# Designs tried in a protein design chat: VHH binders against Methanogenesis regulatory histidine kinase FilI (filI). Part 8

Target 1, 167 residues: Methanogenesis regulatory histidine kinase FilI (filI), of Methanothrix harundinacea (e5kk10r474to640)
Amino acid sequence: RDRLLSASAAASYSLLVNYDIDQIIIDVLQLLGEAVEADRAYIFENQTVDGEVLMSQRYEWTKGEVEPQINNPVLQSLPYHPDSSTFYEIISRGRPYVGLVKDLPESERAYLAPQGIVSILIVPIFVEDRLWGFIGFDDCHRERFWSNGEISVLQVAAGSIGGAFIR
Short names: E, the ipSAE of ESMFold2; O, the ipSAE of OpenDDE; V2, 0.75 times the mean of E and O plus 0.25 times the DockQ between their complexes.

## First folded at step 4 (VHH)

Design a4 (framework vhh_vobarilizumab_d1)
Fold by ESMFold2-Fast, scan of step 4:
Structure a4 (fold): chain B 167 residues (1-167), chain A 119 residues (1-119)
Amino acid sequence: as target 1 above (167 residues)
Amino acid sequence: EVQLVESGGGLVQPGGSLRLSCAASGFTFSRYAMAWYRQAPGKGRELVAGIWSGGSTSYADSVKGRFTISRDNAKNTLYLQMNSLRPEDTAVYYCAKSPYYYGKEYDYWGQGTLVTVSS
């Protein structure tokens, strides 16, 4: 059985028929996170302040005993580090960003490693050709290789999420 | 055009060793995670080992302690050192490039190299 395809379809339908995204987005994150066996699934939104693009965590689902990060002040108004990281360049071009936290730039390890993240997958969210933010998935237990199939399905889900923010 | 060419497979006796190589071209090798997959007769493809651009590695439970994945970015080459080979390791081994770009046919597989472990 293809749990991820079913989860993506259910998530897309929920986003299409429900106008209040705040009421259903956590359930959507749970559906997708459980389907890819992640420890966290979350959404960050971009904001421009004084000409600088900053990211802030807006929604989060966590599995079991994994510590929630939604109240972590470091993850609010966090700048991208374009001088030391390709993160913004990669996601702004519509590409997924994947990595083992231990191999990421120090600017990113500084806030990711304290969260207990071992493997990370980031998929960008676009609204009307603008990088609105991203959806992310953490594995806090294993070094994992995210499959092409998983990433492809999650990109479709990210598109549905972006569509829900247009109204 | 992305190209991945595997070599190094062959017939080996149980307990023996082989080293597989994958020559990569058509992309910036050093910026992508690489992996080895295998497919035994009548089975689906399974991940054997993966290596990130920074050198971090992952292994299937069935090969941990016996196989070592490595890369040489200067030579655009991926390696799999296989020690203590068992008959159940018999399979076609494939080199794969991670999907760091989304689009048409962004994930690439080589043609494979056959490893037969038999006395």
Scores: ipSAE 0.000, ipTM 0.197, lowest interface PAE 13.5, mean pLDDT 82

Design a5 (framework vhh_vobarilizumab_d1)
Fold by ESMFold2-Fast, scan of step 4:
Structure a5 (fold): chain B 167 residues (1-167), chain A 119 residues (1-119)
Amino acid sequence: as target 1 above (167 residues)
Amino acid sequence: EVQLVESGGGLVQPGGSLRLSCAASGFTFSSYAMAWYRQAPGKGRELVAGIWTGGSTSYADSVKGRFTISRDNAKNTLYLQMNSLRPEDTAVYYCARAPFYYSRGYDYWGQGTLVTVSS
């Protein structure tokens, strides 16, 4: 849609011209989240501890109608469960993870269902060739079809975000 | 500076109960959300329960109705009351502190406490 293309362009430009990502990232998430009519837009960052990759939520934009998850302890230092979950397999290969929460494996449903999420879209963020984390979008009201066009635009935005996280 | 020290683990028979404690120091405990995780032999680390600063709680489906997470901000202590224990609950249990929204500080974990459910 025109809104999403305009939002993606504005977000990419903001990320390009601002050196302090912490000052603009919530505005970027709001632009993208509103354009796809999501209830939440957020970023998780990976950390490696004793050889295990853990994910933690770092940034969030939320519509006022849904509960923010940014202080949810469930979403901090959360392991990917690579031996029992397809999530890591999919996003580590650069593919989006898309679906209805009710249809996801138990390892993912355990932490997603309590957040009131109905439909989820996750797009991986790479810094160079390393999986840095991901950007996610929640719909807490509708069983949602995420179009290939929406996903493609958000993958470009995720690339811009990855470029901004180079340190 | 930040320290999380778990205690209360041990050997218990199926159907028994244990109460785990996590003593926190080096930070303003009441300002942070806290969680319990576990790692069973041969499995990845699993979230068990979480508690927000306001007292709201969340539980893994496998423990819902059996386990209760709570906190005592005056004592800087996190608790996990474990009832109706099953052999499948055998794991090392870890206390964890959630980071703040704009802080890029690291999550802190305790050293873990072993819970064995066996005859």
Scores: ipSAE 0.000, ipTM 0.145, lowest interface PAE 17.3, mean pLDDT 81

Design a6 (framework vhh_vobarilizumab_d1)
Fold by ESMFold2-Fast, scan of step 4:
Structure a6 (fold): chain B 167 residues (1-167), chain A 121 residues (1-121)
Amino acid sequence: as target 1 above (167 residues)
Amino acid sequence: EVQLVESGGGLVQPGGSLRLSCAASGFTFSKYGMAWYRQAPGKGRELVAGIWSGGSTSYADSVKGRFTISRDNAKNTLYLQMNSLRPEDTAVYYCARSPYFYDKSGYEDYWGQGTLVTVSS
């Protein structure tokens, strides 16, 4: 937890002092991802097209030899409805989405399981009162039980990221 | 009203065993992940073991091979079987409802009052 608190503080400071978020966001994801010993850390951004909310992966950090998903076309302009409606309902209420991929709905497993994800943690990012997107963390090797302390620190980091996107 | 009530703590000699229970009420127990945490005198609270709604388990390295977490969904009860107890296992043990669930109803982290385990001769 001390390591994650230090990483979160460093990430928040970097977001505060750098005006071009695109130049620092991968380093922020690396700081947080390494602190929680994740295999991937990433950010998805929401877009509304013709009244439909779509998610697209915008940024990614991967550990070692883990296969990057930034070039996966399935993860671009992906609708929340109907296949991820439960996921959307949970994160749109400001709650984290946490689970073992094997226990998630089949419609979500269809795009998560091919990525080699075993355990997933998603934290929503709000800009003012709007669900802007989310930050996610994957463990591709072990069934993981994320502590409430870890989740709370990552929620603070997600707030800092949202604050940076306001600019 | 979410309630978690621990029992089974006590004084035990090194090498002994204890079984902790946590009686849960006020929510659909089977849909939630559950966890055991502990806090030793003068130290912070640490995760000891977790169990997912589907039955998958995770353990802290310090207790792996000695402790077993389990659940009985029919009885709304969480258990921690503690074997080969050591003086360093002395702590107040807490039952907690985990956000590890596939349920829209809540994220709220709820804790029991704790049960004291003392491992001493």
Scores: ipSAE 0.013, ipTM 0.369, lowest interface PAE 7.5, mean pLDDT 85

Design a7 (framework vhh_vobarilizumab_d1)
Fold by ESMFold2-Fast, scan of step 4:
Structure a7 (fold): chain B 167 residues (1-167), chain A 119 residues (1-119)
Amino acid sequence: as target 1 above (167 residues)
Amino acid sequence: EVQLVESGGGLVQPGGSLRLSCAASGFTFSTYAMAWYRQAPGKGRELVAGIWSGGKTSYADSVKGRFTISRDNAKNTLYLQMNSLRPEDTAVYYCATSPYYYGRDFDYWGQGTLVTVSS
């Protein structure tokens, strides 16, 4: 969409001209989230602890009365293995993870369904070819297919975010 | 091994109709999302229609109101009913499936069936 292209350009510019990502990242998430009409936009960061890869929600923007998940303890230091191994395999290869929560593996539905998520789009973030984490978008109201155009634009945005975390 | 075999393509006049079929095997069809994509000569691949395991459907704006996607889980078959066909619908049509996600990175693709809309 033209709206999403404009939002992606504005987000990339903000990331380019601001040296402190913590000051602008919520505004970036809002720009992208609003452009794709999502109810949440968020970033998870990976950490490796004693050989185990864990994901933790680091940043979040929410729309309206949708419940924020930033303080949900289930989403802090959450292991990928074994309950989200398929998810990890897909995103670690640089591929987006997209679907209706009701059609995802039961182990993933266990923590996604309580968040009220109906449709989910996850795009991996790489820093110097390492899987740093991911950016995600939730639709809590509609079952929808995310278009290839939307996914491609959001993959470019994820690259810009990864670039900002390097500097 | 996942196998998808498209059929039903052919030559049709503008305003005509065709029904495409995709015979699926090698996986539990009823639990997978299914989609139809098309690729016109000299153009990129375009998502035409999708259907989730639960029956929810989605369509590209260019085909809304003209095409209907459906599935028969007992026969492991996906269909695309194409009505009011236009020359711009001329393309190779592909059946695709994924157990975990919809959209860009479908895991499995058929070989395609050619649809030509011409007088």
Scores: ipSAE 0.000, ipTM 0.211, lowest interface PAE 11.6, mean pLDDT 84

Design a8 (framework vhh_vobarilizumab_d1)
Fold by ESMFold2-Fast, scan of step 4:
Structure a8 (fold): chain B 167 residues (1-167), chain A 121 residues (1-121)
Amino acid sequence: as target 1 above (167 residues)
Amino acid sequence: EVQLVESGGGLVQPGGSLRLSCAASGFTFSKYAMAWYRQAPGKGRELVAGIYSGGSTSYADSVKGRFTISRDNAKNTLYLQMNSLRPEDTAVYYCARGPYYYSKTGYFDYWGQGTLVTVSS
């Protein structure tokens, strides 16, 4: 817990004082990912095309032997599948999305299961009261509970990331 | 109305055992993950143990090998068997409802009132 609080504080201040977030975002993802003992930490950005909201992976940190997904074409311009999933509804309301991949809708399992993800945590990122995207954490080895304390700390970090994306 | 009612707390000597129970009502208990949290004096709330609808379990490193979480879906009851108790286990223990088996809720949304466990001589 001290580790996650320290990591979140360091990440938030780093994002506040650095002008080019592309230089530090991977280090921030590593800091947060290691603190929560995740196998991956990543950021997706939303884009609206012809009235449809699509998500694309922009940044990633991976631990050890876990296969990176940053060059996976399936994770570019991916629709949220609102007809078969509550994912967009949950995160657009500012709530975290937590689950075991085996228990998620088929529309989401189709792209998450091939990545070897067992447990997933998604925290939304807002910019100027708009859902900009999200930060995600994968556990590829164990079925785990993400505590509300962990989620609260990560929500503060997500806010700092959103603040950095304003300018 | 969702209700979670903990029982089984009390004063116990170091090395002793206690079994906590959580009686759940107002929802389809078997479809939800359940967990035990604790809050010690001067500390934040800590996840102790969790159990998914399918029976898979997870434990905090501090309690692995000493505590066992279990559930009885026919009785809508969650249990925590606590063995080899230490003074550091002194806390208010809370029963919490976790995500629906389809992962629609995304977080722990209901807590009981808590039951106090004091490990002292």
Scores: ipSAE 0.000, ipTM 0.202, lowest interface PAE 15.0, mean pLDDT 83

Design a9 (framework vhh_vobarilizumab_d1)
Fold by ESMFold2-Fast, scan of step 4:
Structure a9 (fold): chain B 167 residues (1-167), chain A 118 residues (1-118)
Amino acid sequence: as target 1 above (167 residues)
Amino acid sequence: EVQLVESGGGLVQPGGSLRLSCAASGFTFSSYAMAWYRQAPGKGRELVAGIWSGGSTSYADSVKGRFTISRDNAKNTLYLQMNSLRPEDTAVYYCARGYRYGTYFDYWGQGTLVTVSS
């Protein structure tokens, strides 16, 4: 926990003082991912097409032995499935989405289970009070119970990321 | 009205056992993940054990093998069986309700004190 708090503070500071987000974002994801002992840390960006909100993976850090998903075409322009899932409703209201992939709705499980994800944590990213996207963390080995303390620290980091993307 | 009421805390000697209970009301208990947290003097709240709606469990490394979390959905009750207790386990233990799919905790009990001392 102290490790995560320290990593989040360092990541937030880097985002606040550096205008070149593309240079530092992978390092930020690595700092946060390693602090929570995740197998992946990543950022998805929302895009609105014909009134529908779609998500696309933009950045990824992976632990060495885990298959990267950055080139997975299923994770580009992916709809949220709001009629069959609470995912969009939860994160659009600024709340984290977390679970064991096996217990998630089929609409999410269909694209998460093939990635080998066991436990997932999603924290929304807002820019000027709009849901810009989210930062996610995968555990491919443990049925992890993400604590409220971990989530709170990562929400601060997500806010700093949102602040950096406004520039 | 959502309510979580803990019980079962007390004074116990090192190596002893205690069973904590959390009586839940005001929501569909079986649909939510539930957890036990603890807070020792001068420390922040620590996740001790969690149980998903489907029954899968997770434990902090410090209690793994010694503590067992379980639930009785028919009785709307969450349990924590604590074995081989150590002085370091001394804390106020809190029952918490997570989201239907996760561990974001929106309701907490008042806590029950566990003291492990000779």
Scores: ipSAE 0.119, ipTM 0.524, lowest interface PAE 5.6, mean pLDDT 86

Design b1 (framework vhh_vobarilizumab_d1)
Fold by ESMFold2-Fast, scan of step 4:
Structure b1 (fold): chain B 167 residues (1-167), chain A 121 residues (1-121)
Amino acid sequence: as target 1 above (167 residues)
Amino acid sequence: EVQLVESGGGLVQPGGSLRLSCAASGFTFSKYAMAWYRQAPGKGRELVAGIWSGGSTSYADSVKGRFTISRDNAKNTLYLQMNSLRPEDTAVYYCARSDYYYETSGYLDYWGQGTLVTVSS
């Protein structure tokens, strides 16, 4: 869609010219989220503690009356293993994780379904060779089949975000 | 060898109907999500409809209520029933396979050669 291509270009430019990502990241998430008609767009950052990889939600944009998850304590220092091992396997290979929440593993549905998520798209963010975290998009209303074109554009955006975190 | 072969395209009058078929071979069809895409002259490919391995479906807003995607896992065949066709539905229609098994749609990794649908008086 022209809107997504324009949004991706604007997001990439914003990330290129602004060195403090914290000042622009919510606007970037809004731009991308609105372009794909998502209800939430967000970024999780990984940390390793005692050899275990944990994920924490760091940034979020929400549309309309969709409940924000940025203050949800379940989404802070959340281990990937064992409850999200399938998710980790997929994104650690550099692959997007896409699906209807009802079709995902039961352990993942346990924390995704209470958030009202119907359809989810997760794109990994790599910094150098390391899985830094991911950017995610929720649809809380529609069973969404994310197109290959949409995913490819969002992967480019995820790369730009990873590049900005290095700077 | 993975193969997707579309059929059922043709010329139809506005308001008419067509059913497209996609015969799949070379993989365990029932374990993959499948989709129909289309490409109109001078335009990029766009998603028309998707169907998950479990049978859940999704449609582009432009075809919702007019088109129905379905699958027959015993015959390794994907279908698109197109009703109330409009001139703007004129396109080459492509069958595509998701590269992830049953839990997620993943990326679409295999495409058919396409079948032309022309909606014209």
Scores: ipSAE 0.012, ipTM 0.341, lowest interface PAE 8.9, mean pLDDT 85

Design b10 (framework vhh_vobarilizumab_d1; at its last look DockQ between E and O 0.02; V2 from the best seeds 0.00; counts 0 for: pae E 7.9 > 2, placed apart)
Fold by OpenDDE, look of step 5:
Structure b10 (fold): chain B 167 residues (1-167), chain A 120 residues (1-120)
Amino acid sequence: as target 1 above (167 residues)
Amino acid sequence: EVQLVESGGGLVQPGGSLRLSCAASGFTFSKYAMAWYRQAPGKGRELVAGIWSGGSTSYADSVKGRFTISRDNAKNTLYLQMNSLRPEDTAVYYCARSPYYYQATEYDYWGQGTLVTVSS
């Protein structure tokens, strides 16, 4: 927990003082990912096109020998509906999307399970009260419980990330 | 109203070719991943091919090199070109709208299917 708090603080500071937002975000993902011992950390951005809300992976950090997915075209312009409707409802309300993949709705599990994800934590990113996207953390090895404390810290970090995009 | 209507099925001899079409309406076709599934008699429904909104494709091992999935966004149409058909390809082929076509799952919208019979 202390490590995560320190990491979050450092991340927030970096986001405030640096101007290379792209590089800083990658560094922040690594910092937070390592702090929570995740296998993957990533950021998705939402876009609305022709009335459809789409999500696209914009940033990614992976631990060790985990294969990066940043260049995976499948993770670009993904509609939330119909298969990720529950996910969208959750994050659009400002709530974290947390759980074991095996317990998720079937349609969402069908997407996440093949990626080897065991535990997932997603925190929405808001910019000026609009859902901008989300930051996610995947554990591909452990069934874990994400504590409220951890989630709270990461929510603060998500807020900082959102703030950085409007500078 | 979302609609998916398959066509192009029929009887064909082994080694023959067939092209299936799926006419989509009621949604922004270009923004959705689409897939072809098939269900043979007595078997479960299985993924045949998928195509992402960006154009990336995926195929079942059993059809790789023989089938080609494509889409014409201007016509809101999904295609499945099937070459070198085999008796084991006999099935009802379904068009499905899905952002995730890695495996069969519960989808909101399916076509009624079109029967493909490969027989000598």
Scores: ipSAE 0.026, ipTM 0.304, lowest interface PAE 5.6, mean pLDDT 90
Fold by ESMFold2-Fast, scan of step 4:
Structure b10 (fold): chain B 167 residues (1-167), chain A 120 residues (1-120)
Amino acid sequence: as target 1 above (167 residues)
Amino acid sequence: EVQLVESGGGLVQPGGSLRLSCAASGFTFSKYAMAWYRQAPGKGRELVAGIWSGGSTSYADSVKGRFTISRDNAKNTLYLQMNSLRPEDTAVYYCARSPYYYQATEYDYWGQGTLVTVSS
């Protein structure tokens, strides 16, 4: 709790004093990821192409020897599959998408399970009132349940990240 | 408005069975993770069983193998089948809604509770 609060404060300060987010975002992801003992922390950005919302991984931090996914082509211009998934429904309402990968819809399991993800927490990032993308945290080793405390702190951090994208 | 209404509690002899029901309204029941909690006299609230949108379930060690959580999404109803009841299962049982679809470890709404008494 103290560790995550301290990491969140450090991340928020870094985002506040540095106007070029590309230069500090990996350090921000590392601060948050280490504080929640995640194996990966990452950011996806949404783009609309011919009326379809697609997500692409833009930033990533990985712990130790966990395989990076930043060069995985499946995670570029990926559709949300709203007809077979609750993912877009959940995050577009400003809610976290959280759970064990084995319990998620097949549309998400298809790309999450090959990454070795056991438990996942996705927090949406809004720029003003628009869903810009999301920040994600993976546990690749243990079935993990994410506390309301952890989720609340990470939602505040996601807000700070969204604020930085305006600047 | 979210409403959860429990029923099915009562007095039962040790070794007996009861099935609890929770009628849910005011939200899209099928999307949310749901749980059963209990509170014994003089004790804190204890998670008994959880079930999430994908169908996976979890149980407290004290009830594993004896209790079964299930849901009927067409009827907006959550169930707890309780078998081989013991005096230590005596408690008020609460239906709870998780704020999450695929995780049932935190809760934002509870029902009024239904009393289960296991005694001879």
Scores: ipSAE 0.260, ipTM 0.657, lowest interface PAE 3.2, mean pLDDT 88
Fold by ESMFold2, look of step 5:
Structure b10 (fold): chain B 167 residues (1-167), chain A 120 residues (1-120)
Amino acid sequence: as target 1 above (167 residues)
Amino acid sequence: EVQLVESGGGLVQPGGSLRLSCAASGFTFSKYAMAWYRQAPGKGRELVAGIWSGGSTSYADSVKGRFTISRDNAKNTLYLQMNSLRPEDTAVYYCARSPYYYQATEYDYWGQGTLVTVSS
């Protein structure tokens, strides 16, 4: 009962009281990923190189034998292409990026389908009003809707992680 | 009050073309993803095409290459250009607003629908 709410509360508390953020983030990803029955949970961090914003996967949790992507070199220093990317437009405005991979633009499917992703939910992480990166869940097996509760849990987690980076 | 009003439906021969319009009001149109759905008699609604707030598009496999979704944010209007129409395209076509960009089954507002009949 109330597994999603309990996981959200535990994750938020852990991020508030621990200063070793690298050690805590993996536990938070696992806690939340298990609560929503996702196949992957992850965090990407942005960096700016020569005026271009790039994203790199920094943290990942996977369920059981789901193939990890943490060592996938395609997911390191990956450009957003902000003039043409719907993804950047959505998350830079603070909105969730959610849906079935089959319904996404081809340019974005090209990055997601090779990872085996069927359904995706991503929310941005802001630090001091800058788009620091994002956190997300993958479902690699089923076409599913992400409920408002599941979206809200990930949005709360993104806020807590952003807050932890300030302190 | 959010309103979506479809127009442009009618009777057309196979191989013909038709352009649907959806006039939107009561919200900031440019901020929302929009979609066209259709419902044939006795069937559920199915996604036909979607368009994101930034203009990127997606299509059902059954209509790719024949239908084009577009939007005019200055006129708060969503369009569906339907070419090479087939009898299987006969349906009531609905304009829908998504609170999410890409979750195809979760829409918070719908129009009344416009009937498209393709007779052979």
Scores: ipSAE 0.013, ipTM 0.313, lowest interface PAE 7.9, mean pLDDT 83
ESMFold2 (binder alone), look of step 5: mean pLDDT 83; pTM 0.843

Design b11 (framework vhh_lunsekimig_d3)
Fold by ESMFold2-Fast, scan of step 4:
Structure b11 (fold): chain B 167 residues (1-167), chain A 121 residues (1-121)
Amino acid sequence: as target 1 above (167 residues)
Amino acid sequence: EVQLVESGGGVVQPGGSLRLSCAASGFTFSKYALYWYRQAAGIERELIASIWSGGSTNYVDSVKGRFTISRDNSENTMYLQMNSLRAEDTGLYYCARSPYYYDSSGYLDYWGQGTLVTVSS
């Protein structure tokens, strides 16, 4: 609880005092990811093309031995619809998406399971009331319960990240 | 495939007791927050009780001390023990699941079909 609160405060401060997010965002992801003992922390950015909302992985921090996904081409310009429509409905309403990959819809498991993800936590990022993208955390080793305290702190951190992207 | 199936509804006398069950399948039951909602004729559906995976519970004031929510993770079943039933408790009772592993979400992704509870006059 106090470790994650301290990490979130440090991340928010870093985002406030630095104007070039590309220079600090990996450090922010590491700070948050280590505080929640995740194997990956990452950010996806949404893009609308011909009326379709697509997600692309923009930033990633990985803890040691897990395979990085930043160069995975299937995670670039990935449509939410129809295969991740439930995911989109949930996060577009400002709600976190949490689950064990084995319990997620087959269409979502098809791209999540090959990444070695056991437990996933996704928190949406909003910029000026629009869904900009999301921040995610993977556990590749443990089925875990993400406490509401952890999720609430990470939602505040996502808000700080969204504030930095408003530029 | 996620399913929630309610049972245990029926007709009961005022002051009586009834136990509802919600049998779950298709997900890791022990990790999810679960809810009981009630809908009476002409009244919007209301949350009456919730239970977090860790066992924390919440109740609306009108049922506190009379209703008890519980879960049995080995049976993948959630229960609602209803005591001291009143005519105002008549309605369709629905169980619901959050897509999250905590009870503060308010967003529900799966509902049961409902079970009817009638407190006879």
Scores: ipSAE 0.011, ipTM 0.268, lowest interface PAE 9.2, mean pLDDT 84

Design b12 (framework vhh_7ocj_1)
Fold by ESMFold2-Fast, scan of step 4:
Structure b12 (fold): chain B 167 residues (1-167), chain A 121 residues (1-121)
Amino acid sequence: as target 1 above (167 residues)
Amino acid sequence: QVQLVESGGGLVQAGGSLRLSCAASGFTFSSYAMGWYRQAPGKQRELVAAIWSGGSTRYGDFVKGRFTISRGNAKNTVYLQMNSLSVEDTAVYYCARSPYYYDSSGYLDYWGQGTQVTVSS
């Protein structure tokens, strides 16, 4: 727990003092991802096109030999599938989305399973009470339970990231 | 309206068994992960067992091998079979619905009222 608290504090400070987020965000993702022993940490940004909210992967950190997904075209302008998934409903209410990929709806499993993800944690990012996007963490090896303490710390970090995207 | 109603608690001697039931209503039960938590007086609420819609399960270390979680989707009910009970298992046991597909513990949607389990020596 001390490791994640220290990593979150360091990440939040970096986001507060650096003007250009693009120069530090991968280091922030690495700090958080390593502290929670994740195989990937990443950020998706929402876009609204013709009244539809779409998500696109914008930043990624990967551990060692884990296959990067930053160039996966399926993860660009991806719909939330509200008719078959509660993912958007959950995160738009400010709640974390956590699951074993094998237990998720087919709409999510179709793009998550090919990435080798076993366990996933998604924390929404808000900017001025608007759902800007989310930060995600993948475990590609273990079925795992994400603790309340881990989720709470990562929600604070997500808030700091949201603050850094405000102009 | 979401409702979770626990039953099956009571007084039991050490080494005995109990089966807890949680009857759920007001949502599509088969689509949600369900869990059992417990809280002893003056202690934090802790995860006992969880079961996902796909059938995967997770147990707290202190109950592995003794407790079994299961679900009956046709009856909208989740069960906790408790074997080899010890005095340390004395607590109020709560049924909970996780948000949609996973038991994230602190970010649960709904809790039942709880059912008391007392294990005497």
Scores: ipSAE 0.032, ipTM 0.380, lowest interface PAE 6.1, mean pLDDT 84

